# Designs tried in a protein design chat: VHH binders against G2/M phase-specific E3 ubiquitin-protein ligase (G2E3). Part 10

Target 1, 328 residues: G2/M phase-specific E3 ubiquitin-protein ligase (G2E3), of Homo sapiens (Human) (q7l622r371to698)
Amino acid sequence: IWNSALDAFRNRNFNPSYAIEVAYVIENDNFGSEHPGSKQEFLSLLMQHLENSSLFEGSLSKNLSLNSQALKENLYYEAGKMLAISLVHGGPSPGFFSKTLFNCLVYGPENTQPILDDVSDFDVAQIIIRINTATTVADLKSIINECYNYLELIGCLRLITTLSDKYMLVKDILGYHVIQRVHTPFESFKQGLKTLGVLEKIQAYPEAFCSILCHKPESLSAKILSELFTVHTLPDVKALGFWNSYLQAVEDGKSTTTMEDILIFATGCSSIPPAGFKPTPSIECLHVDFPVGNKCNNCLAIPITNTYKEFQENMDFTIRNTLRLEKE
Short names: E, the ipSAE of ESMFold2; O, the ipSAE of OpenDDE; V2, 0.75 times the mean of E and O plus 0.25 times the DockQ between their complexes.

## First folded at step 2 (VHH)

Design e5b (from e5 with F103R K106T; framework vhh_7ocj_1; at its last look DockQ between E and O 0.01; V2 from the best seeds 0.00; counts 0 for: pae E 23.9 > 2, placed apart)
Fold by ESMFold2, look of step 2:
Structure e5b (fold): chain B 328 residues (1-328), chain A 123 residues (1-123)
Amino acid sequence: as target 1 above (328 residues)
Amino acid sequence: QVQLVESGGGLVQAGGSLRLSCAASGFTFSSYAMGWYRQAPGKQRELVAAITSGGSTRYGDFVKGRFTISRGNAKNTVYLQMNSLSVEDTAVYYCARGELYPRSYTTPAFDYWGQGTQVTVSS
């Protein structure tokens, strides 16, 4: 069952309802504890699917989207449940929440002020920007007239008598778009997070959970990944040198591969779990043409090559093509 | 500060070719998908082409094999080679940076746009 579920995630033929059934199996049994790497790989794939699902919107940090079909299918509730189960079972830090979403969960939406960066809809963002840049009441009224239908639809038409009225208008548009528009999805997601008492823990320990749930400006570095992997007893100094140079090149943006791609390739996870990896990640140098990721054991086999160029080309090729196939 | 600066636009006779360039700065260029959008007067902005960090490309249906997107990561530049231009290709062309972690890997999403460069195709 477990192996079948993992294959479905990897093959991208996955239906969200199947993820719900697998989360139920994890909740009611501990078979993943025998093979911790396999459980962590599954939970990483689950979190990756959630982050990239139509339930969330945004570039680096995510807010909830309005998806009527997903709401009808109760998927926001199930997403909250799956996230709660993942946290309890030692899954990776989700790390994709906006501070706005997090603050809504902890302090309530009525006590949370969204910001322009929370708006992923280009047209809505442009409306807000134009309103903010108005310098006269006449300019403000002209802009409002151009977007009259939108403002009427969302209930944000307002009498404008002074230029400073633009600030309340922007606040109202942000409040509607980020919070009120997704009220029902948010409450459903919140109910799912109550699973195993997780929402209550988030609310009780907001500093710790902000570190786990919210998107961080910098998540992984060359130093962090270099220190993460334990070197086996027979190291190749040249290959390890190329590995560290590769990590630095990825950090510097000189490769198409990201730090997250490397971590996924080696462990199946896009982030380091709060409890750490089980088993501890390791690196091995082999006389192979291309790297191998053993996600069950969190083991990365790197190639022994004659040049750094060959090393980087083989790493980039294998990681990129492996992860591309997993997406398709 | 993210900056995208388009160049290479101008006036071209129908059937001609242009190469647009977009110089990027203020971010790790090689980690992001890049794209080109266009907007003709009175029309909606539409996708012309997108290229992932790994080099995979997608094109708008109207392109019909005439345009090619490419990237030069060493120069932090994305290119659009436009061949067999027609009057209907007249528009402002915008360079765009894609999301690092898109909501859907099959649907490109973009978070920054350039100022745009005018392309005018004459009969």
Scores: ipSAE 0.000, ipTM 0.091, lowest interface PAE 23.9, mean pLDDT 78
Fold by OpenDDE, look of step 2:
Order: structure tokens, then sequence, then C-alpha cells
Structure e5b (fold): chain B 328 residues (1-328), chain A 123 residues (1-123)
């Protein structure tokens, strides 16, 4: 997906404002048959790849990494571009930006103060911790002496006269490691984010975008999904009742299926995109035994069964198996 | 006990060269910045040259490329090669253990000094 996306986005004929069309090649089909794919699913996968890529570092909240190869390949720019395109075209909330990265984008690196949690490198973190926890000037000097070469390399050496000097030292180390070190990646990434005016919007509406970029989406609830999927056809009252009961059961943990699983089954996304779904999600009642998810049109066909038990079993079975197969 | 012992000073004619040495003991030499200072009669002590543990160097404004500070960690010795000496360079030269400021800082810190060695440049 990543390579395909890169190729597509780098294509001279690619226009980021145009609708994204996704097609999947059927494996083992001698005819090379393609079937239409879900745009939001594609973008979800793309964002997931991006989050887990070497372009970022950290655990839950991530900063930009320094990767020379990635720089050579202009991947930071591409990443920014991809992110911008995803947001505009209905991709999921990334939610993995550190506050520091976000603040750098909105307020500028010069106005951003990184914190220890921004440091993913264990050795660097330990140095900072040791410095920060020094209790005497002698201790501080000793620590500085131990890591002298490192501090000299990064240009953070300073005269230590008082214990309070440790604060400035820590600030300098954090500044270098988190911000200055990745200046080039950041600039490239920032340029990518200018695609479709996304960076400008981020800067104009920081509160709104902070929730999108720095926070994972809230957990889905039965209420949220119930409201999200609209019924457009003459509903089977019984089936719809079962549907609502099922959602509640899932919320209550009475099923191995999660709300996210249901949403993925129906839309290809584990969360509601900031831009919403297009088309709007819908529920259909069908005289079938098992549910059918259509990710392309965000339609969930639910079965019409005689009992709730059967309904639940069939839903769980189908959703879990489908998702399992897709992960393989 | 920290000890710094200078050597290599003496009388030299203008345009001549001297090499000063400072033998250090009583501390982990390789971990400390070292420096050379000088004091002429009636003048304040001034930095001639400094070198960090990593080998970064700093020189006084008057040096103008004439002097070179170096260090031999294996011998716990810091050196000052002085070329193109002038009468104005006449002073007592002191070896010092110290720390260097970042490039943005102009004042080095020092805590131990040698006894000094006399350098006299004649016209």
Amino acid sequence: as target 1 above (328 residues)
Amino acid sequence: QVQLVESGGGLVQAGGSLRLSCAASGFTFSSYAMGWYRQAPGKQRELVAAITSGGSTRYGDFVKGRFTISRGNAKNTVYLQMNSLSVEDTAVYYCARGELYPRSYTTPAFDYWGQGTQVTVSS
C-alpha cells in the first residue's frame, strides 16, 4: 500500500484535489481482475503505515525521526502530503502526533518547549534524567563529565556554577534532540502538509486539529454507531431491534466483537473520519443468514433472523472471520 | 592531588618559536578541558588558548593563528606551540585545568593552575 501510494502521489498527473479511486487486484486471478476498493479503508491503512513508519519515533505519541535515507527519498514531504490528502479526502484521525510536534507546526519550533517524554532514545533520556536529578553541583559536574563527549558533540556544553544550571542544560539537550536535530525532516514534512491548504487550516484552527492529530478517537459506543448507520429502506422492525440489542451487547462486552470491528466491517475504518463518511453509512435488512458489509458504499446489510441468539451468532461469526481473513 | 607543571619557557628572539608543555596529574586528564593563560607585568591574566576534552580549541584574540594548543592524553600533557613571537608576548604563562563555554560564551572557567613559566621575547 505504501509503495503504491507513493507511486500514485508522485505521479505527475496526480492531482491531490481529485477524487481518490482505489482498486484491488484479485490475487490468483489469471485474468487480473480488479474490484473497487474503499477509499477510506485505503487511507486508514496508509495512515497506519505512516504512524508505524521510520519517519516517526516514540510510543503512543510520536515525533519526527531523523532518517537520512528517508530524507534522500523525500519521504517526510510525502508523508506530510499523504497526511494532508487523507484528512481532506476522508481519512481517519491520525491521533499519534506528540503535543510537541503539533506545537511546532502551529506555533513554530522556536516557540515550542519539548519535554522528556519526547525523547525516545533511551540513552539520551537517561542522560537527561541524570542531569535533572542531580542534587549537588559536584554531582552535576560529574554527570557532565561522564557524558562530556556527547554534550560536546551536540553543542550543549556549558559552564556549571550552580545547581540550577541543570535546568538550562536539560532544556538545551531537549531542544537539540527533539527539535533541532530533526529540523530538516520537519521542514520537509511541513511542506508536505501545505498540500490542499491543510497546514494553514491546522494553524488557523489548532484546537480542532489538536484533537484530530494528537488524540486517538474516542471509543465508539452503541449510541454512536446506532446514530451513524441510518436506515433508508422499509425496515424489518424485528431485525432492527436485534441490531440495537446487538450494539448494546457489544458495548457491554458480551461479545468478542468490538464496535471498531463492526465499523471496519461496514466501512473499512476503525474510527469515524473527521470529514465524515461518504456516502453516509446505512443499514439494510436482508433475508440472508449472515451480514454483508460493503465498504465502498458504507452499507451494512444485517440478517433477518428468527431469534436474537441466531442474529448475534451470525453477526459475530461473520465479522470476526471477515476481519481475520483481511489481516492475513 | 591535582598538579600542573609547566615547562618550555625561556628567552627567545622576536620571530622565534617556543613550545610550552604542561604535565598534569591527580585527575582524569582526558575528561577535562585544559588551557594556557598568560600574565604580563602590570596586566591582567588573559586566556591564550584552551582545548576541550574533545579537541575543540579556542584562542585569545591576540593569538591570530600564531599559537596552537594541543593535548596528549596518553601523556597527560597539554602543549602550546608558539610561533612568530613578539616582545608583546613576554609574560608568565600558566597552565590551567578548566571548562570551556559554548561558542556563544567568552569566559572560560578554571580551577587549578600551574606555577607558571616565564617567556621572554627580546627584540
Scores: ipSAE 0.000, ipTM 0.256, lowest interface PAE 12.8, mean pLDDT 89
ESMFold2 (binder alone), look of step 2: mean pLDDT 82; pTM 0.833

## First folded at step 4 (VHH)

Design k1 (from c2 with L101F; framework vhh_gefurulimab)
Fold by ESMFold2-Fast, scan of step 4:
Structure k1 (fold): chain B 328 residues (1-328), chain A 123 residues (1-123)
Amino acid sequence: as target 1 above (328 residues)
Amino acid sequence: EVQLVESGGGLVKPGGSLRLSCAASGFTFSSYAAAWFRQAPGKEREFVSAISSGGSTTYADSVKGRFTISRDNAKNSLYLQMNSLRAEDTAVYYCAASPTFYDWLRKHGYDYWGQGTLVTVSS
């Protein structure tokens, strides 16, 4: 399917309006009249191939990769063309772009701020998590010293005078890894998407195209999050009652916090991976004023409070403020 | 204390215009992205328009060409100019702010929210 599409799209007489017809004919010719696919089946298989190709990285929400061979073969450009043509010819909604990739296409990389969830590289993700979990300037400087060679290599070394400097450091690392590192693939892909004026349409109607192109996390419910977080320590009955009431309040729109915010706070991920989390998300009841999300262990510590009102206020406050600082 | 305070809502006839304002305090507004969301009775809160810290704008398809979002960093203010108003525009309008322009379409992408201002389009 990939080779048929490449042959059609690289043809000197290439016409985007006929590219799918040509690719479909080539596919049918190679497999004879027994080829089962309609044009819609061909486009669906092609989009599945692109989504799972080496051109993209990430589990569900995907960003562009940096693949030297693919760059040499102009595959990022061809991928953009195939996506554009598929969209115009009524192909399936791709539904696999990260918000970061989409925002780069619509608003430009300079207006786009990636998040930890965009980082597919385990080692880079661990560096970011360690920086974020530093509680003192001395701890932060120690972590920076341990990864000094990496930070120097990527040009992200900065003066550290206060603990809050960690947020700008994380922003710099995310910007490099997710955006700057893949700049050349991105420009090539973007040029391909100009086929049939598709990129211009995406930029003109971003709300509609975000729905079509971007990965949509499974709708999170109170039931889903309640079942996701297992209680491994001796439970406080009242605190767990408040936790379940809080999840229901969030689902009912009675909190400014979303189900996705809770998940990000506890795990760093905006959606549940298909295979689930490792380690399994857990909940712990503590005699503390505010909740704590330990993303390294997927552990959420909830406060033991005397009233539900205090519980909801402390949950809302901490989750929103922690996510705000991490997104800076 | 971080606050976003909306103003400018009211009753307007179909085809009329209104300008909403949002006053930001307690944070460096100029480095934040900002947005307008609205919620009609019995409906979910929906995206209306967003503006990045650098001034890039985006609009919901339902308001494109009729509404204009703008910001004045010197006044720590966000605006929504609403023209050619329709009965369907009746809603409580919310101002929102985020340090990033990452997930501008969804309410969870915003850390700070105002209390809302009611806009009623009827005679």
Scores: ipSAE 0.012, ipTM 0.523, lowest interface PAE 8.6, mean pLDDT 83

Design k10 (from c2 with T100Y K107Q H108G; framework vhh_gefurulimab)
Fold by ESMFold2-Fast, scan of step 4:
Structure k10 (fold): chain B 328 residues (1-328), chain A 123 residues (1-123)
Amino acid sequence: as target 1 above (328 residues)
Amino acid sequence: EVQLVESGGGLVKPGGSLRLSCAASGFTFSSYAAAWFRQAPGKEREFVSAISSGGSTTYADSVKGRFTISRDNAKNSLYLQMNSLRAEDTAVYYCAASPYLYDWLRQGGYDYWGQGTLVTVSS
């Protein structure tokens, strides 16, 4: 299926409006009783093959890889063309793009900030986690010394004078690993997506295409988030009551905030990892005006307010306005 | 020249069975893929089932397990055995054929069409 699609799309007399018809006919003639039962089944198998190819990395929500052989063979360009042609011909919703990859296509890489969840490389993820969990300048400098060669290689070495310098260091590492490292594959893929004007349509209708292209994590419920966050201190019972009411309001669509937004605010992740969070997410009630998400320890501080209306307004305002999309 | 003629439609009660036939003429039927489509009043024409020249079959989810498509190349005929019929199966059923295995799920994938046979499932 993949080989027939590649042959059709690489043909010197290539016509994207007809390439998929040729690939489908060739496969059906070759398989006999083994052929997919429809053009839709052919496109579904093609998209499955693409999703699971070496061109993308990540288990569920995927970003582009850096595969030298694939680059030499222009496979990122061909992948973009295949996706564009499949979308125009009524193929399945791909549903595997990371929101970061999608945002790079719509808003550009310079305006996109990746998150820890975008890092599929174990060693890089561990470096970022260690930097994030440093509690002293001395600990932070020790971690940097251990990964010095890596940070120098990627051009992310910075002067560390305060503990808060770790946030800019993490931002630099994420920007390099998820965006800059795959710049050439990304540009090639983007050129392929221009086939039949698809990239222009993605950029014109981002909400609709996000629904089609991006991975949708397992539905998060009020119950799931309530159970995820451990209360470690003697709580303000009214504030915790408002927190539970807020989760229910979000689930019922009575808030502009999503369950995913809450999780990102508290942990930096859009979904619960298969192995769970480390450290375990926790919730704390504080005499503050607005909530605080401490992604380094997965702690959500919620405000103590007089009314539920004030609680929801403060939660909605702060969570929404700290996300990277706040400037849209 | 090329003709497909459906027969076997009629009135049947829910839970009943019907066998539709399609007689092909004017071409070498054995070399063609064939399919059944249906169109209910006020709705778009939808895919029901298809069979390749080699005998491979596929079915719409709504009819899987209840309908069976088959062909007899010696008689230039296509059949649809419909069991456990439901009120929502009420439609005009069309026979379609294509010399190549293109888009089996879409009307546009077939060049030759019959005029249709009405199936009414009601008490």
Scores: ipSAE 0.000, ipTM 0.083, lowest interface PAE 25.1, mean pLDDT 80

Design k11 (framework vhh_gefurulimab)
Fold by ESMFold2-Fast, scan of step 4:
Structure k11 (fold): chain B 328 residues (1-328), chain A 124 residues (1-124)
Amino acid sequence: as target 1 above (328 residues)
Amino acid sequence: EVQLVESGGGLVKPGGSLRLSCAASGFTFSSYAAAWFRQAPGKEREFVSAISSGGSTTYADSVKGRFTISRDNAKNSLYLQMNSLRAEDTAVYYCAASPTLYEWMRKTSGYDYWGQGTLVTVSS
């Protein structure tokens, strides 16, 4: 299917109105008349192949990869072209773009702030998580020293004087890894999407196209998050009760924090991966003032407070301010 | 999509040699760290050797000096040259890959991609 599409799309007599028809004919000629597939079936298989190709990275919410061979073969351009033509001819809703990739297409890379969830590279994600979880300047400097060569290569070295400098460092790493590193694939893909005026329509009607192109995480509920986190350490019954009440308050819209915010704070992900989290998310009750999200082991430390009001205020404050600083 | 396929396992006498191969497909192998792990019957998977994307190598103490890990990025392949084999080397050998830091190369949790394994039996 991929090879039939490439043959049709790279043909000297390429015509975007007929590219799918030609690819469909090539595919069916290879299988003979005894196994005819529908055009819609062909488009579905082609989009599935594209989504799962080496051109994209990430689990459910995908960003562009940096594949040197694919760049040399102009595959990012061909991918954009195939996607555009599929959309025009009634193919399936792709539903796999990250919000970050979508925002780059609509608002430009310079107006887009990536998040940890955009990082599919385990090594880079671990560096970011370690930087974010540093509690002292000395710890932060130690982490930077260990990844110094990487930070130097990507141009993200900066003077560290206070602990809060970690947020700007993370922002720099995210900007490089998710946006600057894949600049050439992105420009090529973007040119392909101009086929049949599709990119222009995406930019003109972003709300409609976000619904079609972007991955929409399954609606998270208090029950889902409650069951996701296993109890760790000797449980404080009152604190665990407040945690369950907090999840219900978030579900009922009685908190400015969302279920996605809680999940990102604890794990770095806005949705539950298809294979689940490794390690399994856990919750721990500690004598601390504010919650702590240990993204390295998917552990959420919740504060032991005297009142629910204090619990909710401290949860909302910490989650809101931590995520806002990361997103800025 | 992502696939790692091991080959080269078999029966060998103590003191013999074997070369294991692992063919990678569906991802940019050259940017990934790769490793060999092994699992003997009734035991957990243990680290054998790892190689970074840059070519730096590390070995478990039990195999140091006897085994050599190498990679060929042009062929998307990982190799393990095993010399002076002993009965205790008998295990299913697994190929693993991950874009991981050197610090975590020795842990199974550091690897997201795994092959199905190839059996190595060292016996008379």
Scores: ipSAE 0.000, ipTM 0.097, lowest interface PAE 21.2, mean pLDDT 80

Design k12 (framework vhh_gefurulimab)
Fold by ESMFold2-Fast, scan of step 4:
Structure k12 (fold): chain B 328 residues (1-328), chain A 124 residues (1-124)
Amino acid sequence: as target 1 above (328 residues)
Amino acid sequence: EVQLVESGGGLVKPGGSLRLSCAASGFTFSSYAAAWFRQAPGKEREFVSAISSGGSTTYADSVKGRFTISRDNAKNSLYLQMNSLRAEDTAVYYCAATPSLYDWLRSQTAYDYWGQGTLVTVSS
């Protein structure tokens, strides 16, 4: 089905209004007279092949890959064209774009800030997590020294004088890995999406198109997050009580923090991966004033406070300010 | 975790036969195209054979008529039946999988998942 679509879309006499019919006929001829299904079934299968192709990377929420052969064969352009034609002809909602990829299409790469969840490369993700979890300038410099060759290769080496410099370093790494590394595939894909004026419509009506193009994470609830985090070490009953009350307050909209914010703070991901987290998320109670998200271990350290009011204030303050600095 | 594990390699005499197997896990194998590549000592990796998710096959000219690629989706397995083996067939054989279809299936760059390889030695 994919190769039939490519034959039709790559044709020198390509006509977007006719391409679906040509691809459907080619597919039917290649695999015989067994009842091949409707054109809607063809579009659904085509979109499944596109989603699972080497042109995209990530689990459920996907970004563009950097595939040299695909670039040489102009497949990113063809993919954008197929997606545009499918949308116009009533094909299925793709539902696999990352919010980051979508924002790059709507607002431009220069106005888009990737997050850790956009990084499918394990080694790159580990570098980012280690940088984020540094608590001293000495620790941060040690981590940079260990990954020096990588940072040099991607042009992200910078002067480190204070601990807060880690946020700009992470921003640079995310910007390179998720945006700049795939710049050529992105421009090619974007040109394909201009087919039938689709890109212009996506840019004109971003809220509507985000609903159909972007991956919708499973709705996070207090129960889901409470069950996700395994209690580590000797539990503090009062602190765990405050943690569960906090999750309920977040769910009820009584906190400035969202469920996604909590998950990002603890793990770097805004949604639970299909295979679950490795290592398993855990919670630890510490005699500290502010919570700490140890993304290397998916461990959330919560403060032991005298009152729930202090607990919520310290959770809200730290999570909000940590995530804001990471995005800046 | 996605894994492709090759087996069935070994020492065989010229004119002999071997069957290689590749066990896939951690993904829906039946939806993927799969291929065999090989790398002889001191040479670049080269295409041997590929099979689409629908069962269509393609072969390198050097192995046409001697090798047969097949798959068993119920067992998440890929096979390569090698007949009339020659000294030139001596190589490490790699299993590869990709969701991509079309003519670029012969390019190693098109494949996202790779096994560790199994050694085939053809000598007397």
Scores: ipSAE 0.000, ipTM 0.085, lowest interface PAE 24.2, mean pLDDT 80

Design k13 (framework vhh_gefurulimab)
Fold by ESMFold2-Fast, scan of step 4:
Structure k13 (fold): chain B 328 residues (1-328), chain A 124 residues (1-124)
Amino acid sequence: as target 1 above (328 residues)
Amino acid sequence: EVQLVESGGGLVKPGGSLRLSCAASGFTFSSYAAAWFRQAPGKEREFVSAISSGGSTTYADSVKGRFTISRDNAKNSLYLQMNSLRAEDTAVYYCAAKGSLYDWLRHPSEYDYWGQGTLVTVSS
């Protein structure tokens, strides 16, 4: 399906009005294994191929890859063009873009903040997790020393004087890995999306197009998060009551925190992975003022407070400030 | 599939007692907060009492000291023991359940599931 689409779309007699029909005819006449019964079936197969191609990375929510051969063959441009033509001709909702990729297209890369969930490279994700879980300046400097060659290569080395410097370091690594590293593929893909004025429509109607283009994770509810986190055998009953009340308040929109914010704080992910979390997310109750998200262990430590009001205020404050990479 | 079924209502004299029961089915009752609300003719639905999934209770000022809410998770049941009944307690009593929310147990709009109601009449 991909080769038929490439042949049609690269033809010097290329006409966007006829590109899908030409690719469909070529597939039916000259190729034996895949014969879509309709134009819609062809577009569905083509979009499935794009989603699973080497041009994108990630399991469900996808960002652009850096594939040197694909870049040399102008495949990022062709992918953008195919996507644009599919959207105009009534193809399926792609539904695989990361919010980060979408925001780069609409608001520009300079106004886009990537998150840990955007990192599909296991080794890079582990470096970020290790940096985030450092509890002392000495530990942080040790981690940096161990990955020094990588940080130097990507231009993210910086002076570390306080523990909170880890947040700026993580921001620099995310910015490089998710945005700067794939700059050339992104510009090529963006130019392809200008086909039939599609990029301009995406930028004019971002709410509508986000619904079409972006991956929609399974809806996170108070029930889903409550069931996701396992409880130790000797929990604080009152604190767990406040935790469940907090999840319901978040679901009801009575908190500035979202379900996704809670999950990111505890695990570093905005959605539940297809294979589930390893280790299994857990809750522990501590005699502390503020919650702690241990992303290495997927463990959320919640404070033991005298009132629910104090619990919600301390949860909201800590999650908000941690996710904004501010000093605590 | 989800059901709450009330029972135990009836006619009682002033100063008498009644025990209301609510049988829950089709969901994990032990994970839900539960409450009793009542509605008298010509009035809005009023909060009576609530119990969280953890067992914490709260009462409307008009029933404090007279009514006792309790639950039996093994039997998927909610109870309301009503003592020292007055004519102004005459109402249809409703059983309700919601995802646990400690501080908002008093708001009818917060409840996910409702029973059909059982009539309590206090008169001579």
Scores: ipSAE 0.000, ipTM 0.080, lowest interface PAE 25.4, mean pLDDT 80

Design k14 (framework vhh_gefurulimab)
Fold by ESMFold2-Fast, scan of step 4:
Structure k14 (fold): chain B 328 residues (1-328), chain A 124 residues (1-124)
Amino acid sequence: as target 1 above (328 residues)
Amino acid sequence: EVQLVESGGGLVKPGGSLRLSCAASGFTFSSYAAAWFRQAPGKEREFVSAISSGGSTTYADSVKGRFTISRDNAKNSLYLQMNSLRAEDTAVYYCAADTRLYPWLKSPSEYDYWGQGTLVTVSS
């Protein structure tokens, strides 16, 4: 399927309107007109092949890879071109782009903030998690010393004087790994997507195209998050009551926080993995003023407060402030 | 500290024009997306227009062709040029900035930074 598509798309007299027809004929015709499969079936198989190719990385929500051989063979450009042609000819909704990749295409890499969920490299993800969970400057410096060679290699070494310096460090690592590292593949892919004016249409109608291009995780609800987090033994019943009320307030739009924000704060992920989280997400009640998200253990510590109003204000403030600092 | 300060609101007749300004301080404005929202008397806040750091714009259907959003990164400012104003445009207009992830949902709850608002009254 891939080789037939490449041959058609690389033809000397390439025409986007005819490229799919030529590929379809090559795939299904032997010397004469036989009874071939549908053109839509061909496009479906082609999109499935692209989704599972080495050009993309990630399990369900995918970003571009850095494959030097593929880049040399101009495969990122060809992929963008094939995707554009498939969309125009009524092919299937791709449904595999990360929100980060989509944002880079629509709003530019400068306006895009990658999240931990965008990092498919286990070792890089672990470094980010450890940095995020540091609670003292001494702990943060220790973590940085352990991954010094990596941070030096990617140009993300920073002077650490306060604990809040960890947020800019994480931002730098995410920006490098998800955006700068794949800059050349991205520009090539973007040029391919200009075929038939598709990129311009994506940029003009981002809501509609996000619906068809981006991976759609299971919608998060108060029920889903309530059931996701296991409660430790001997919990504070009032604090748990406030937690359940807070989830309902978030679902009802009465909070500045989203369900995705809560999940990112606790786990670093915007969606629940197909196999579930390892370790299993948990909730614990602490005599503290503000919540704490321990992404290494998928543990959310919620404050024990006297009133629900105080609980919601402290949850909203901390989650929003933490995510805002990670993006800045 | 992050601050957004709106100005330019006032009384205008139907069919008239008005230009709103929003001055940003305390953050690198050029790196942020920005938006205008409005709240009419007795209604909830609704989306009017947004502009990305790179200049891509989005408009609510009710204002398309009449309003133009723009930014001046050198002046750390956001603008809304309002033409062909109608009585239904009467509202308090709010400037907002956002560092949050896509998709750009047009809900007020998605924007982290807000100004105090500027009143626009369209009346004969």
Scores: ipSAE 0.000, ipTM 0.104, lowest interface PAE 21.5, mean pLDDT 80

